Miniprotein binders against q9s762. Designs and how they scored, part 1

Every score and structure here is a prediction.

Target 1, 362 residues: q9s762
Amino acid sequence: VSTVQSSVATNGSSPAPAPAAVVVERDQIRLGLPSKGRMAADAIDLLKDCQLFVKQVNPRQYVAQIPQLPNTEVWFQRPKDIVRKLLSGDLDLGIVGLDTLSEYGQENEDLIIVHEALNFGDCHLSIAIPNYGIFENINSLKELAQMPQWSEERPLRLATGFTYLGPKFMKENGIKHVVFSTADGALEAAPAMGIADAILDLVSSGITLKENNLKEIEGGVVLESQAALVASRRALNERKGALNTVHEILERLEAHLKADGQFTVVANMRGNSAQEVAERVLSQPSLSGLQGPTISPVYCTQNGKVSVDYYAIVICVPKKALYDSVKQLRAAGGSGVLVSPLTYIFDEDTPRWGQLLRNLGI
Unless a header shows other numbers, all headers, positions and changes below count from the first letter of the chain.
F, E and O are the ipSAE of ESMFold2-Fast, ESMFold2 and OpenDDE, as the mean of both directions, binder to target and target to binder. V2 is 0.75 times the mean of E and O plus 0.25 times the DockQ between their complexes.
[cut] marks letters that were taken out.

## First folded at step 1 (miniprotein)

Design F0a
Amino acid sequence: SEELEKILEKLLEEAEKLGVKIIVVEGDSPEELEKALKEVLEIAKKYGLKVEVKDGKVIIVVDSPEEALKALEELFKLLEELEKK
ESMFold2 (binder alone), alone request of step 1: mean pLDDT 54; pTM 0.321

Design F0b
Amino acid sequence: DPEKLEEILERLLKEAEELGYTVIYVEGDTPEEVRKKLEEAIELAKKNGAEVKIEGNKVYIIVSDPETAMKILEELFRALQELKEE
ESMFold2 (binder alone), alone request of step 1: mean pLDDT 68; pTM 0.557

Design F0c
Amino acid sequence: SDEELEEILEKFLELAEKLGADVKIIVVEGDPEKLRELLKRALEIAKELGLTVEVRDGTVIIVADSEEQALEALRRLWEALEKMREE
ESMFold2 (binder alone), alone request of step 1: mean pLDDT 54; pTM 0.385

Design F3a
Amino acid sequence: MKEVYIVVEGDSPEELEKALKEVEEIAKKYGLEVEVKDGKVEIRVDSPEEALKALAELFKLLAEGDPELAKELEEIARELLEMLKE
ESMFold2 (binder alone), alone request of step 1: mean pLDDT 63; pTM 0.425

Design F3b
Amino acid sequence: SDEVFIVVEGDPEKLRELLKRAEEIAKELGLTVEVRDGTVYIEADSEEQAMEALARLFEALARGDEELIKRLEEFAKKLLEEARR
ESMFold2 (binder alone), alone request of step 1: mean pLDDT 59; pTM 0.401

Design F4a
Amino acid sequence: MKEVYIVVEGDSPEELEKALKEVEEIAKKYGLEVEVKDGKVEIRVDSPEEAAKALLELFKALLEEGDPELAKRLLEIAEELLRRGDEEAVEKLLREAREILEK
ESMFold2 (binder alone), alone request of step 1: mean pLDDT 62; pTM 0.458

Design F5a
Amino acid sequence: SEELEKILEKLLEEAEKLGVKIIVVEGDSPEELEKALKEVLEIAKKYGLKVEVKDGKVIIVVDSPEEALKALAELFKLLAEGDPELAKELEEIARELLEMLKE
ESMFold2 (binder alone), alone request of step 1: mean pLDDT 55; pTM 0.331

Design G1
Amino acid sequence: SMKVEVEIDGKEVYIVVEGDSPEELEKALKEVEEIAKELAKKYGLEVEVKDGKVEIRVDSPEEALKALEELFKLLEELEKK
ESMFold2 (binder alone), alone request of step 1: mean pLDDT 70; pTM 0.595

Design H3a
Amino acid sequence: MSEEIEKLLEEVFRLLEKILELAKKGDPEKVKELAKEIERLAEKARELAKEGDPELIKELAKLLEMLAEIVRLLEELKKE
ESMFold2 (binder alone), alone request of step 1: mean pLDDT 66; pTM 0.478

Design H3d
Amino acid sequence: SPEEIEKLAEEAERLLKEAEEALKKGDPEEVKEAELKLFIAEMRLLEAEKKGDPEAVERAKELIKKAEELLKEARELAEK
ESMFold2 (binder alone), alone request of step 1: mean pLDDT 75; pTM 0.657

Design HE3H2
Amino acid sequence: SPEEVLKELEEIAKKYGLKVTVENGKVEVEIDGKEVYIVVEGDSPEELAKFLEALAELLKEGDPELKEAFERLEKALEELKE
ESMFold2 (binder alone), alone request of step 1: mean pLDDT 57; pTM 0.358

Design I1
Amino acid sequence: SEELEKILEKLLEEAEKLGVKIIVVEGDSPEELAEFLKKLAEMAKKYGVDVIVIVRGDDPELLKKAIEIAEELAKELGLEVEVKDGKVIIRVK
ESMFold2 (binder alone), alone request of step 1: mean pLDDT 62; pTM 0.496

Design I2
Amino acid sequence: MKEVYIVVEGDSPEELAEFLKKLAEMAKKYGVDVIVIVRGDDPELLKKAIEIAEELAKELGLEVEVKDGKVIIIDSPEDLEKILEELRKLLEEK
ESMFold2 (binder alone), alone request of step 1: mean pLDDT 54; pTM 0.388

Design M1
Amino acid sequence: MKVIVRVEGDSPEELEKILEKLLEEAEKLGVTIVVEDGKVIVIDSPEEVLKELEEALRRALEEGDPELAEFLKELAEMLKELLKE
ESMFold2 (binder alone), alone request of step 1: mean pLDDT 62; pTM 0.432

Design M2
Amino acid sequence: MKVIVRVEGDSPEELEKILEKLLEEAEKLGVTIVVEDGKVIVIDSPEEALKALEELFKLLEEGDPELAKKILEEAEKLLEELK
ESMFold2 (binder alone), alone request of step 1: mean pLDDT 55; pTM 0.326

Design M3
Amino acid sequence: MKVIVRVEGDSPEELEKILEKLLEEAEKLGAPTIVPVETDGKYLVIVIDSPEEVLKELEEALRRALEEGDPELAEFLKELAEMLKELLKE
ESMFold2 (binder alone), alone request of step 1: mean pLDDT 64; pTM 0.496

Design M4
Amino acid sequence: SRKVIVKVSGDPEEIEEILERLLELAEKEGAEIVIEERDGELVVIVISDDPELLKRALELAIEALKKGDPEIVKLLLEMFEKLLKEE
ESMFold2 (binder alone), alone request of step 1: mean pLDDT 58; pTM 0.408

## First folded at step 2 (miniprotein)

Design Bo2
Amino acid sequence: DPEELEEMIRELFPDAEVYVEDRSGDGKNYYVRIVSEEFRGLSTEEQRKLVYEALKDYLDDGTIEELEIETLTPEEAKKE
ESMFold2 (binder alone), alone request of step 2: mean pLDDT 73; pTM 0.659

Design G2
Amino acid sequence: SMKVTVEIDGKEVYIVVEGDSPEEVERAIREVEEIARELAEKYGLKVTVENGRVEIRFDSPEDAQRALEELRKRLEELSK
ESMFold2 (binder alone), alone request of step 2: mean pLDDT 74; pTM 0.638

Design H3e
Amino acid sequence: SPEEIRDLAQKIERLLNEAQEALDKGDPETVKEALLKLQFALLELEMAAETGDPEAVQRALELIDKALEQLKEALERAEK
ESMFold2 (binder alone), alone request of step 2: mean pLDDT 71; pTM 0.593

Design H3g
Amino acid sequence: SPEEIRELAQLIEFLLNMAQLALDKGDPETVKLALEILQYALRLLEEAAKTGDPEAVQRALELIDKALEQLKEALERAEK
ESMFold2 (binder alone), alone request of step 2: mean pLDDT 75; pTM 0.667

Design H4c
Amino acid sequence: SQEELIRRAQELFDEAMRLIQEGNYEEAIKLLNEVLEIARELGDTELQRRALEAIQRAYEALGDPENARKALEEFMRLLKES
ESMFold2 (binder alone), alone request of step 2: mean pLDDT 85; pTM 0.814

Design K1
Amino acid sequence: MTEEVYIVVPAEYAGYVIGENGEVIREIMEKTGVEIEVDKEPDENGERKVTIRGSPEAVLKALELILEIIQEELEKRKEE
ESMFold2 (binder alone), alone request of step 2: mean pLDDT 76; pTM 0.663

Design K1b
Amino acid sequence: SDKVEVIIEVPKDLAPAVIGPDGSRIEEIERKSGTRIEIPRDTSPDDPMVPVKITGDPESVEKALELIMELLQRYEEEQK
ESMFold2 (binder alone), alone request of step 2: mean pLDDT 78; pTM 0.713

Design K1c
Amino acid sequence: GEEKTVIIYVDRSQLGRLIGKDGERIKELEEKFNVKIDIEEDPSDPTKVKVTVTGKDEESVMRAFEEILKILEELEKEEE
ESMFold2 (binder alone), alone request of step 2: mean pLDDT 75; pTM 0.677

Design K2
Amino acid sequence: DPEKLEEILERLLKEAEELGYTVIYVPAEYAGYVIGENGEVIREIMEKTGVEIEVDKEPDENGERLVIIRGSPEAVLKALELILEIIQEELEK
ESMFold2 (binder alone), alone request of step 2: mean pLDDT 77; pTM 0.701

Design K3
Amino acid sequence: MTEEVYIVVPAEYAGYVIGENGEVIREIMEKTGVEIEVDKEPDENGERKVTIRGSPEAVAKALALILEIIAEGDPELAKELEEIARELLEMLKE
ESMFold2 (binder alone), alone request of step 2: mean pLDDT 74; pTM 0.666

Design Mo1
Amino acid sequence: MEVTVELYGELAELAGKDKIIIEVPEGSTVEELLEMLAELYPELREELFDENGNLKVKVYVNGKEVDLDYELKEGDTVEIRPAE
ESMFold2 (binder alone), alone request of step 2: mean pLDDT 80; pTM 0.742

Design PB1a
Amino acid sequence: MEVYVEFNGETVIIEVDPDITFELLKEMIRELFGLSPDEPFKLTYTDPDGNKVVIDSDESLQKALEYARQHGEPLKIKVEK
ESMFold2 (binder alone), alone request of step 2: mean pLDDT 79; pTM 0.719

Design PB1b
Amino acid sequence: SEIEVKAYYGDEIRIIEVDPDISFEDLMKLIEDLFGLGPGEFTIKYEDPEGDWVTIDTDEDLREAIRLAEESGSNELHLYVFK
ESMFold2 (binder alone), alone request of step 2: mean pLDDT 88; pTM 0.861

Design T1
Amino acid sequence: SEEMEVEVIIDLRGLEGPEPILKTRKALEELKPGDTIEIITDDPDSVRDIQEWAEKNGYEVIDVREVEPGVYEIVIRKPK
ESMFold2 (binder alone), alone request of step 2: mean pLDDT 82; pTM 0.791

